# VHH binders against Mitochondrial Rho GTPase 3 (MIRO3), part 8

Target 1, 175 residues: Mitochondrial Rho GTPase 3 (MIRO3), of Arabidopsis thaliana (Mouse-ear cress) (q9ma88r425to599)
Amino acid sequence: RKVVQCFVFGPKNAGKSALLNQFIGRSYDDDSNNNNGSTDEHYAVNMVKEPGVISDTDKTLVLKEVRIKDDGFMLSKEALAACDVAIFIYDSSDEYSWNRAVDMLAEVATIAKDSGYVFPCLMVAAKTDLDPFPVAIQESTRVTQDIGIDAPIPISSKLGDVSNLFRKILTAAEN

## First folded at step 3 (VHH)

Design c4 (from D5 with S54R S98D Q103K W104L S105E D106E; framework vhh_7qbe_3)
Fold by ESMFold2-Fast, scan of step 3:
Structure c4 (fold): chain B 175 residues (1-175), chain A 120 residues (1-120)
Amino acid sequence: as target 1 above (175 residues)
Amino acid sequence: QLQLVESGGGLVQAGGSLRLSCTASGRTYSMGWFRQGPGKEREFVASISWSGGRTYYADSVKGRFTISRDNAKNTLYLQMNSLKSEDTAVYYCAADRDLYYSKLEEYDYWGKGTRVTVSS
């Protein structure tokens, strides 16, 4: 499969927009995609190359931000169609952000199970340039072990540390 | 093996308040309260998500009951205000031990119940 659809979940201010913008890099199309109020979908598309591998192994990764409106948290079954991998991003300095992201993961995992959808779920710890909330490392490690997913993947859009995340997404989608 | 123990039940006058507690022997995810009154089937009262950020209530208790949890103490609470004779029941604590949300009546673990009697 040459195209990987990654759904991006997370509470407000978790860093979703910053991640999508950094994934695109310099783009003449950035303004056309998100600056006008008539666009309902938020997404970023790019090629991810493996270091030292021939270009024919390149894959197209699509990051689709899933927006939750003020009127609700619950997602429809149809909203998860075409998801190859889901990531749940939270502000690593904010315990409220962590709690919201975990609740989102639980909801998405339940809908996927009930619908017969199968895709990996990854937690993403954003803003790692900030101090973590108290017991964050211990709590996140215990929780991810309990639910059977990998430990949260740290990133910082401010420090430019995001490339490892994109490769991990592609690896998860292939498994 | 997960164990749930309810406490806080008793006799109270109509219009009064009670707080129920449920302590778990280990980590839980979604939790809820159910009740069974005399001559009635078990019914849903309230539920709370893993983080405590989402709550759901039966229409009969909305505005009167508040569900909350303290994950550091492995404890679930139900604050019951403006109690009515119709609230007389055995109250049961229920919990999930995995990530998936149980359908309202399909929790994995149950306590033995605590009795609440509301006298007029």
Scores: ipSAE 0.015, ipTM 0.346, lowest interface PAE 6.1, mean pLDDT 75

Design c5 (from D5a with T28D S98E Y100F Q103T W104P D106E; framework vhh_7qbe_3)
Fold by ESMFold2-Fast, scan of step 3:
Structure c5 (fold): chain B 175 residues (1-175), chain A 120 residues (1-120)
Amino acid sequence: as target 1 above (175 residues)
Amino acid sequence: QLQLVESGGGLVQAGGSLRLSCTASGRDYSMGWFRQGPGKEREFVASISWSGGKTYYADSVKGRFTISRDNAKNTLYLQMNSLKSEDTAVYYCAADRELFYSTPSEYDYWGKGTRVTVSS
């Protein structure tokens, strides 16, 4: 039984809490305890079966929300050692959210390289039920090509469309 | 316990330059500079992420001061240019255990400070 630790990075209001709630079957508006959890570790754990795939083993995926403060992230170096895959979530309608998520990915990639940690990094375009920011496709194509990562994975917690992301996370972790 | 030792302070004329250094007994910390002038509260000056990729400055020092670090030497620097009399203060090096690449809050570790006096 494989357990995959996925670290969830992203700026404030990118949709991290909504994604974690959706993953465990809660409503996208179901986080009434935000005040209590502002400095605590946030986890969502579930078993993932890939649709249409026959497998002897269900995979367990853990989504761990990385704490943010102001316009950055807070994470101990020891905690980063447990990362199997990192996702960087942004509000697809907000260019500033995109820029911040890209900055976070660059910082995490630098820390990982310098520390000898190896894990895949994925960009996640959240709130795809909203209109994208101007030139979003051109910017995401250019940046992900320049960095050498896959194109952003689209999701909408409001529409319940998140299953493709979990499949891609597990696939990335198996490599 | 992390030890921080500041150096490079001294007397300098207005318009001059100084470079402060802070040597740390360990690495993997977000770091920053704070100062306390005569009769004033301690104030934020600049901060830098662990990688050195992100820097933040107080409005009063933007364009004049540059924060940098050399992780191989466990050393933090503050290059101070175009010094003014109001820059006179004891400058403190600070470090935070969390990997924090944006504007800092409470810091866990502090040095004893290095004095900078800017004369007219």
Scores: ipSAE 0.013, ipTM 0.351, lowest interface PAE 8.0, mean pLDDT 77

Design c6 (from D5 with S30A W50Y S54R S98E Y100W Q103K W104P D106E; framework vhh_7qbe_3)
Fold by ESMFold2-Fast, scan of step 3:
Structure c6 (fold): chain B 175 residues (1-175), chain A 120 residues (1-120)
Amino acid sequence: as target 1 above (175 residues)
Amino acid sequence: QLQLVESGGGLVQAGGSLRLSCTASGRTYAMGWFRQGPGKEREFVASISYSGGRTYYADSVKGRFTISRDNAKNTLYLQMNSLKSEDTAVYYCAADRELWYSKPSEYDYWGKGTRVTVSS
């Protein structure tokens, strides 16, 4: 089994905790749907399987929320070496959330490069069940192309629409 | 406990230049400059991320001011060129506890300010 370490970044209220709970198959306030995953405040661990296929190639994905204010953590060799993929979650209805997530991505990518590490960085558009901020679609596509990353991956933890995200994380980690 | 000390303020003639410095008592992450002129509210001037890879400027200073930092010296700089009478203000340095730009209202640490007077 392959283990993939995914670091989860995003501004306050972007939906990081909701994503971690959704990943292990439980709602934010209701954990009745548990797919044998485990989580605590900072981590969520589960196996990712192809729908309708039973396989010995199942992968373990670890989502680690980066919450540390006064972010010396991201300057450590241990943190940079442990990261297989980084995701940056923003509230798709909030322009401030978008700008902050972009800044986080640019900063993390710069620190990694300057320290001799390379890992894929993905933008994640959360709360897509809400109306987007003005010009969001055009701006987000332009900015992600300008900084050389894929267009944002939409999810809605409230609606349970996260099926594409985990596969994209695993695919990015393989490249 | 983090302390910020600004320096480099003074009297300068319009069209002149000044360089402000802000020295921190310890490690800082995202930082910025703010100012408050006579009869005005405190306003954002410029900000810089920890790495220096991202900078932001108020429209009123774009092309004239340059923000930079030296992390080895725990020092933030503001190079002010083509100064105008409207730039007369007390300039404040601010620091965040995060590596990246924050909203102006979310900076955690502030200096006492350094006065800049631009004469016509």
Scores: ipSAE 0.214, ipTM 0.510, lowest interface PAE 3.0, mean pLDDT 75

Design c7 (framework vhh_7qbe_3)
Fold by ESMFold2-Fast, scan of step 3:
Structure c7 (fold): chain B 175 residues (1-175), chain A 121 residues (1-121)
Amino acid sequence: as target 1 above (175 residues)
Amino acid sequence: QLQLVESGGGLVQAGGSLRLSCTASGRTYSMGWFRQGPGKEREFVASISWSGGKTYYADSVKGRFTISRDNAKNTLYLQMNSLKSEDTAVYYCAASRELYYSRDESEYDYWGKGTRVTVSS
């Protein structure tokens, strides 16, 4: 309850690393004494609080970047049991990135259905400073509405956009 | 209600090719092809994600069949090459409004009436 595990999916170059860097800017490496630093894990951890809200419970948000290989994700289905919220980040200017992110969401939804896991899924539109691919906003809104999830959440280098995403992640995890 | 209409079935000689089409009356997410041959249970043939980027095939058709879709036309295709007598069946188009994939026919909400494919000699 006090720790929210958010799994971060998205194709190569979608902005996953940028999001984690904006959140806290660190990576976790169990083998810190290895000279080559070969660990593939990337985590960002922070405490998220609503401005002006009084609460007895501090919440810790963990963003776990899911590794990508051959435009698929590297994650065992058993690992999804720890997922409280999944986000799927895509480059809003790239139709290929959008299609790959939707495919990843479909794959995760299939694994969750097959395994009996239930957690919310959110689409995240990155690189909003670039022009979107043709009809992207209309298409992405319709797809998310049809599958019963929130419209894609835009993020940029501005603090307000990033704060909105983290608030939505925490809200989704509570339901 | 969503309607699916298959076309392209017919008689073809072993080693030949056929292309099946399935047109939907509206938007679909996960789509697939199933078939039922003489004296057999209905079986999975192939499925495709909404974007077309993920495809899945039954082992018996891998390398011979190709599933594809054109979302602008709400149309699903099955290109069947190197046809064998064992491919003789009624082929059914299936669709889900859900995003998740399934090989289980019970997970599909919409079905066409089927189109017959007969592979001779």
Scores: ipSAE 0.022, ipTM 0.400, lowest interface PAE 6.0, mean pLDDT 75

Design c8 (framework vhh_7qbe_3)
Fold by ESMFold2-Fast, scan of step 3:
Structure c8 (fold): chain B 175 residues (1-175), chain A 121 residues (1-121)
Amino acid sequence: as target 1 above (175 residues)
Amino acid sequence: QLQLVESGGGLVQAGGSLRLSCTASGRTYSMGWFRQGPGKEREFVASISWSGGKTYYADSVKGRFTISRDNAKNTLYLQMNSLKSEDTAVYYCAAKRPLYYSTSEDEYDYWGKGTRVTVSS
């Protein structure tokens, strides 16, 4: 059993807590009224399986929300040593949310380089049930291509569509 | 191919101010300014994130120089105040991909040809 540590970055109101709660709920019975999914330390743990394949070596995925204060995130560079995959979540309808998520990615990439850490980074476009800001889809896709990461992964916690994200996180961790 | 063109260099008296501009032919991400003075090696001056929210400065210019950008115009600026004779140099605009920052010139992919700044007494 391998454990994959995924650090979740993003500005306030980007949907980090909603993503963690939805990730926990995925392992329970299909009970829409189950409110028990949050953790005291802003993390969520679950096992992720390939559809239709039973494996005793399935990976355990840990989503750890990085706390935000003012314009920065609260994380020591030493803590980043435990990161296997970093995701940067933004509100796809908000230009400021996109800009802040990009700045967070740049800062984390700088710390990783200075410390000799190597891990993949993924952009996550949240709230895709809302209208995007002008040219957002084309702009964000081009930016991620130019910086050498995958195109933003769309999710909607309101519509319950997050399955593609967890699969991509595990795939990134394998590379 | 990305092209960077600097402008705004010239002769200025000590204590004066000067603003440099760098226009890119296309999209840029992390950008910076480097300089090379007479008889000196090329050195880092300042860098800026894509959104403009994060800036970094060499200790020798902190408090005197301000880096900024206008992404709608694909233009980078360096506002230089309280200029000293030691600031005399050719100033180079540089751009890099990926997005992360660097003070090392080896990590910048695109460079302008430079603009000369001379600070006289």
Scores: ipSAE 0.022, ipTM 0.366, lowest interface PAE 6.7, mean pLDDT 75

Design c9 (from D5a with S98T Y101G Q103S S105Y D106E; framework vhh_7qbe_3)
Fold by ESMFold2-Fast, scan of step 3:
Structure c9 (fold): chain B 175 residues (1-175), chain A 120 residues (1-120)
Amino acid sequence: as target 1 above (175 residues)
Amino acid sequence: QLQLVESGGGLVQAGGSLRLSCTASGRTYSMGWFRQGPGKEREFVASISWSGGKTYYADSVKGRFTISRDNAKNTLYLQMNSLKSEDTAVYYCAADRTLYGSSWYEYDYWGKGTRVTVSS
């Protein structure tokens, strides 16, 4: 069986909890009970299957949420060695959320390069059921091209549209 | 080992302008400027995120100073306009290379400082 470790970065209120809850089949529920209870790390595990494909290979995807403290993230550089794919989620309606997610990506990419780690980085535009912030498409296109990554992947947890993200994470891990 | 080198300090007349630079020997995340005036404790001046998308300023310099960075050159800048005698200080560049517990007051690396004197 193949296991893909996906580290989930993003500022507060970007939709990380909603994404993890949706991934494990929970309702799009803002009142999640903190029943995870973990003080060290938060993560969700599930198997990803393509409809209509009989595969002999079981694929397990692990979404590990990286904790936030004082506008920084709680992660040692040694922990990054386990990362197969990093995603950086932001609220597509909030320019501050976008700026913070880009800053997090740049920080993680810098540490990975300094440490000799190689893994793909993906931007995730959450809450696409809301109107984007002014110049969002132009800004996101320019920045992602400048740093050499793919354009942001749109999702909406409220509308139940996240399947494309999980497929892209698995594809990125294979490249 | 990360080294930070400040430059651009000097003597300038009140109302004048000065641009400080800080070059890092390698990659940095968040960066900032701090200063220490004669007989005073070190105080925060300005900080900038890696992307340049977020900047923060001390109230005493807001509207007069502009922080910026050029990541291709590993260089941080501080453009100081409308200088006052109160801006006389040694200016220090600071950078973070840790991922956890980061705050604007907890930088890991510091330069030796560059002196700015504002004369009346």
Scores: ipSAE 0.000, ipTM 0.155, lowest interface PAE 12.6, mean pLDDT 73

Design s1 (from D5 with S98E; framework vhh_7qbe_3)
Fold by ESMFold2-Fast, scan of step 3:
Structure s1 (fold): chain B 175 residues (1-175), chain A 120 residues (1-120)
Amino acid sequence: as target 1 above (175 residues)
Amino acid sequence: QLQLVESGGGLVQAGGSLRLSCTASGRTYSMGWFRQGPGKEREFVASISWSGGSTYYADSVKGRFTISRDNAKNTLYLQMNSLKSEDTAVYYCAADRELYYSQWSDYDYWGKGTRVTVSS
């Protein structure tokens, strides 16, 4: 059984906690029911079936939120060795959030290159139910195309639908 | 084919200031300044991330030099204050088309340099 370790980066208020809660299928975390999936504030686990495989190879996806401090991220170079997929989430209504997410991607890509680590990077546009910042969609698409990364994957807390992101994670992890 | 053109070099007295510019013919990501003095190897001076939110400096220039960029104009700047004779060098602009960022990035694109001479 293959385990896929996903590290989630992003500035404050980008939607990291909301993404983790949506991933485990919990829209409301209250102790009024059984303690089925107790999550640390920094991680979520769920099992997904590998698409298109007749023999049925199941995978376990682990999303780990990377701590931030002073608008930077807190992660040792050694910890990054465990990364299978890096996710960079930003608030699609906030240009500062976009700029910080791109800077984090650049920092992580540099550490990976210098350390000989190889893993795919995905940009995630959160809060797409809000109005985007000026030129956001056009500029973000252009930037991701230029750097050879897939266009940002939109998600919305209003809809709670992250199925497209899960499919993209599985595809990136296999390729 | 990306081109980088440096400008702003010249002769300046010790203690003076000078601002270098580097204009790119297209989009760049990580950018930096390097220099090579007479009889020396090329050395790192400063680097800046795509958004301008992160900067790195060599210890020899920290507190005296400031790197900045204007992405709308595809232009990189180096503001040099409190210049010393040891700052005499040809200054090179460097850029990457990838999102690699660190004080020792291997840059793919280089300008031809602009000469800075600091007299006593």
Scores: ipSAE 0.012, ipTM 0.267, lowest interface PAE 8.0, mean pLDDT 73

Design s10 (from D5 with W104Y; framework vhh_7qbe_3)
Fold by ESMFold2-Fast, scan of step 3:
Structure s10 (fold): chain B 175 residues (1-175), chain A 120 residues (1-120)
Amino acid sequence: as target 1 above (175 residues)
Amino acid sequence: QLQLVESGGGLVQAGGSLRLSCTASGRTYSMGWFRQGPGKEREFVASISWSGGSTYYADSVKGRFTISRDNAKNTLYLQMNSLKSEDTAVYYCAADRSLYYSQYSDYDYWGKGTRVTVSS
């Protein structure tokens, strides 16, 4: 079985823990998978069976929350060696959350490039059940087009709508 | 089209200081400074990430020059201290829509330059 390691980045209160809990509840209904006894990281493990005649292959998707220290972004290049897909989650109602998530993407992408690592980066717009911040659509569309990544993937943990995100992570890992 | 405008160049005595500015007509991501001295090829000086959290410097300027940016103003700065005669050059601002920042990045947008002359 193929394993896809998805690293989850995002500012405080962006919805990282809610996403991990939603992922676990959908796959195993096992709360122990979202609190691995570590103060610095959460894990969520799900076995995903891809539908289709040719692509009906079992895959394991692992979501690993990466915590950024308050005194600055201090991610080692060695820590990124296992990353197959990086997602950057932000609160779609908070402009400061968006700005911080873009900063994190820029820093991770630069470390990856300088280290010779290649993996796709995806923006994730969380809390889409709330009203977006002013000019959010114009801002996010412009930035993602300018830097050459896909438009942000909307999710709402409150409404349980996260299935499209898991599909897009697996698709990105194949390309 | 995106335009970059450099300012702050001029005449300065060796050991002096100058601050260069580069203002972009729109949003930029990766930015850097390059220079070209009389009869020389264009060379890298410094680069900075979009967030400002990471910087790169050429060995010849490390410890003397400081690169910084203000994204709200679309402006890049280069603080030049302890200037030497060999720092005499036209200084160019460069920008890219890419998030990558490195002395080896191929930048898509360039300013017309600002001249810095350091007297002995």
Scores: ipSAE 0.098, ipTM 0.419, lowest interface PAE 4.6, mean pLDDT 76

Design s14 (from D5 with S54R W104L; framework vhh_7qbe_3)
Fold by ESMFold2-Fast, scan of step 3:
Structure s14 (fold): chain B 175 residues (1-175), chain A 120 residues (1-120)
Amino acid sequence: as target 1 above (175 residues)
Amino acid sequence: QLQLVESGGGLVQAGGSLRLSCTASGRTYSMGWFRQGPGKEREFVASISWSGGRTYYADSVKGRFTISRDNAKNTLYLQMNSLKSEDTAVYYCAADRSLYYSQLSDYDYWGKGTRVTVSS
């Protein structure tokens, strides 16, 4: 069985901890614990199946949260060696959260290129349970199209609407 | 059809300062400055991410040069302090729709350059 290592990036309060807790079936959690302030890694692991696919096609998906200070980070090139897919999660109600997530994507993509690593990058629009979907979603879709990456994937960890994200991560890892 | 226009070059004494500007005719993402001195190959100077939150500098200019941008004006800046004779070059503005912003980045759009001469 293939193990897919997905690195999870994003600014404070973006929804990273809530996403990881939802992935392993835990209760909704408040992202404010990102305030720990250090660059650390932690993991959540589960088996992910495509709708209509039987158990012999199962893959092991590992979500590895990379804890980074909002306004800068030190990420070693060695840390990216195991990355199969990187996701960059932002609070869809906060334009500053979007800007920080894009900066993290740019930094990770640059380190990967400088180090000879290649992996797909996906933007994730979190907290879409907040009404209405803000104008920022339309702007972020336009920006991702302009720079040549896939449109942001909407999720709501509070509402349990995250299955589409996991499917898209697995699809990205295949190519 | 993106166009880049540099300005701000000129003659300055060693130890002096200059501010270069580069105005784009439309939206840009990754941007950078390169330079080419007399009889030398073009070299990387500095780059900046789309939001302006991330920058990368060549070792020769760290601590002396500051790259910044104003996306509302489609303008890139290079503040050059403590100038040395070795900084004499034609400075080029570069832009791409890529998010990469290191010296390994390939840029699709280039300005015609602005000349900076630093007297010894």
Scores: ipSAE 0.191, ipTM 0.529, lowest interface PAE 4.0, mean pLDDT 74

Design s16 (from D5 with S54Q; framework vhh_7qbe_3)
Fold by ESMFold2-Fast, scan of step 3:
Structure s16 (fold): chain B 175 residues (1-175), chain A 120 residues (1-120)
Amino acid sequence: as target 1 above (175 residues)
Amino acid sequence: QLQLVESGGGLVQAGGSLRLSCTASGRTYSMGWFRQGPGKEREFVASISWSGGQTYYADSVKGRFTISRDNAKNTLYLQMNSLKSEDTAVYYCAADRSLYYSQWSDYDYWGKGTRVTVSS
């Protein structure tokens, strides 16, 4: 099967764990005994591409949660070697969450450029069932357009929203 | 087109302090400071992310210089403490509309520089 490695970034309490558990998916690597490593979790979901896109085969989407230190330490280039697509999840009701997610995207994009890696980056607006912070939608749309990435993808606690996100991830990874 | 204007340079004695400012005519995301001393190539000093939450410094200035920004004023700052004769240079503000903020980034927009002279 064709496997798509999606790295999942985001600040604490952004909804990363909730996202990874909202649909059928299981941790296939819940063990982290690496003496240099943050705890990483992997989930795999089989997805079928919608009609009209390039792939005629079922794909396996693997979501790997990547944890960045609270002290702002930058990731090494080796940490990004297997990334096919990166998503940055934030709490859409929290301005600090948005600012931290953008900083994480900047860090990852900088390391990727410096290392010669090429993969798409997507912003994910979680908890859209809550009231957004003032000008959140306008500000986030403007920032993503200015840096040349797609507008933030909204998700809530609904399974349909998660399935749509997974399809968008697979599409970005292929194109 | 985006313009950057630096200010705050001048003559200061070794051990002294200066605060440099750089005001942008429009929105910026990644920003940084570079300098060029007499007879030297331009070198990286410090960079800062859009939110101000991530900063990167050249080893020669760590612990002495602090980079910060005020996005409401489109202004970047460099607080320089414990200045040394080796810090004598023209200091340049750099900005990009991208999120790249490392010393390896090619910034698209540059100011004309502000001169800092540190006397012994």
Scores: ipSAE 0.138, ipTM 0.516, lowest interface PAE 4.4, mean pLDDT 73

Design s17 (from D5 with S98P; framework vhh_7qbe_3)
Fold by ESMFold2-Fast, scan of step 3:
Structure s17 (fold): chain B 175 residues (1-175), chain A 120 residues (1-120)
Amino acid sequence: as target 1 above (175 residues)
Amino acid sequence: QLQLVESGGGLVQAGGSLRLSCTASGRTYSMGWFRQGPGKEREFVASISWSGGSTYYADSVKGRFTISRDNAKNTLYLQMNSLKSEDTAVYYCAADRPLYYSQWSDYDYWGKGTRVTVSS
């Protein structure tokens, strides 16, 4: 059984909680009273059946939501060593949500590179049942090409279309 | 360790403009400007994300100040317009807010400051 640790970044109201709920198997681990000064943890754990073409072995995927405070992350730099895949989720209908998610990705990717950590970063376009802004579509293509990552992965929690994301996370973790 | 050097401070008349610069000796992530006026605590002025896509301003400077950065030059800027006597302060640049932090002012690196005096 392989375990994949996926850190979930994104601005408030981007759909992080909805994604974790859709994944099913939600667990809340509140260690805010820990004497060691631990971060608040919110995560969802489930087994994902991988296709036989890629793998016939079930894998365990952990989606760990990274909490934010003001404009900063509630996450230590050392905690990034445990990251197998980072996803950056944004509301595809909200230009401000896109801008903030891009900033988060750029900052995390830069810190990881400078710290010697290597993990794939994926942009996730949430709420694709809503109309996206034209400038966001054009900018998303340019930014992902500039950073050297794949095009944003669309999901819709309202329409229940999230399975493609989990497959892409598992595939990225194998690289 | 990383060094930050501010420049561009000076004496300016009320209603005038100044552009502050802060050059880092290496790569920086999040950056910001803080100031400390006579007899006051150091206060937040503006911050900018690594990409420059997100900026935040103190209410007292919104619409008058613009923060920007040039990552190729490792340089942070603060364009100050419509200056008021209340803007008189030593201005500090700060770099690299930890991913986990407890205070808005938690930054790893700080410059020595540049003095701005606004008269009349």
Scores: ipSAE 0.006, ipTM 0.221, lowest interface PAE 9.9, mean pLDDT 72

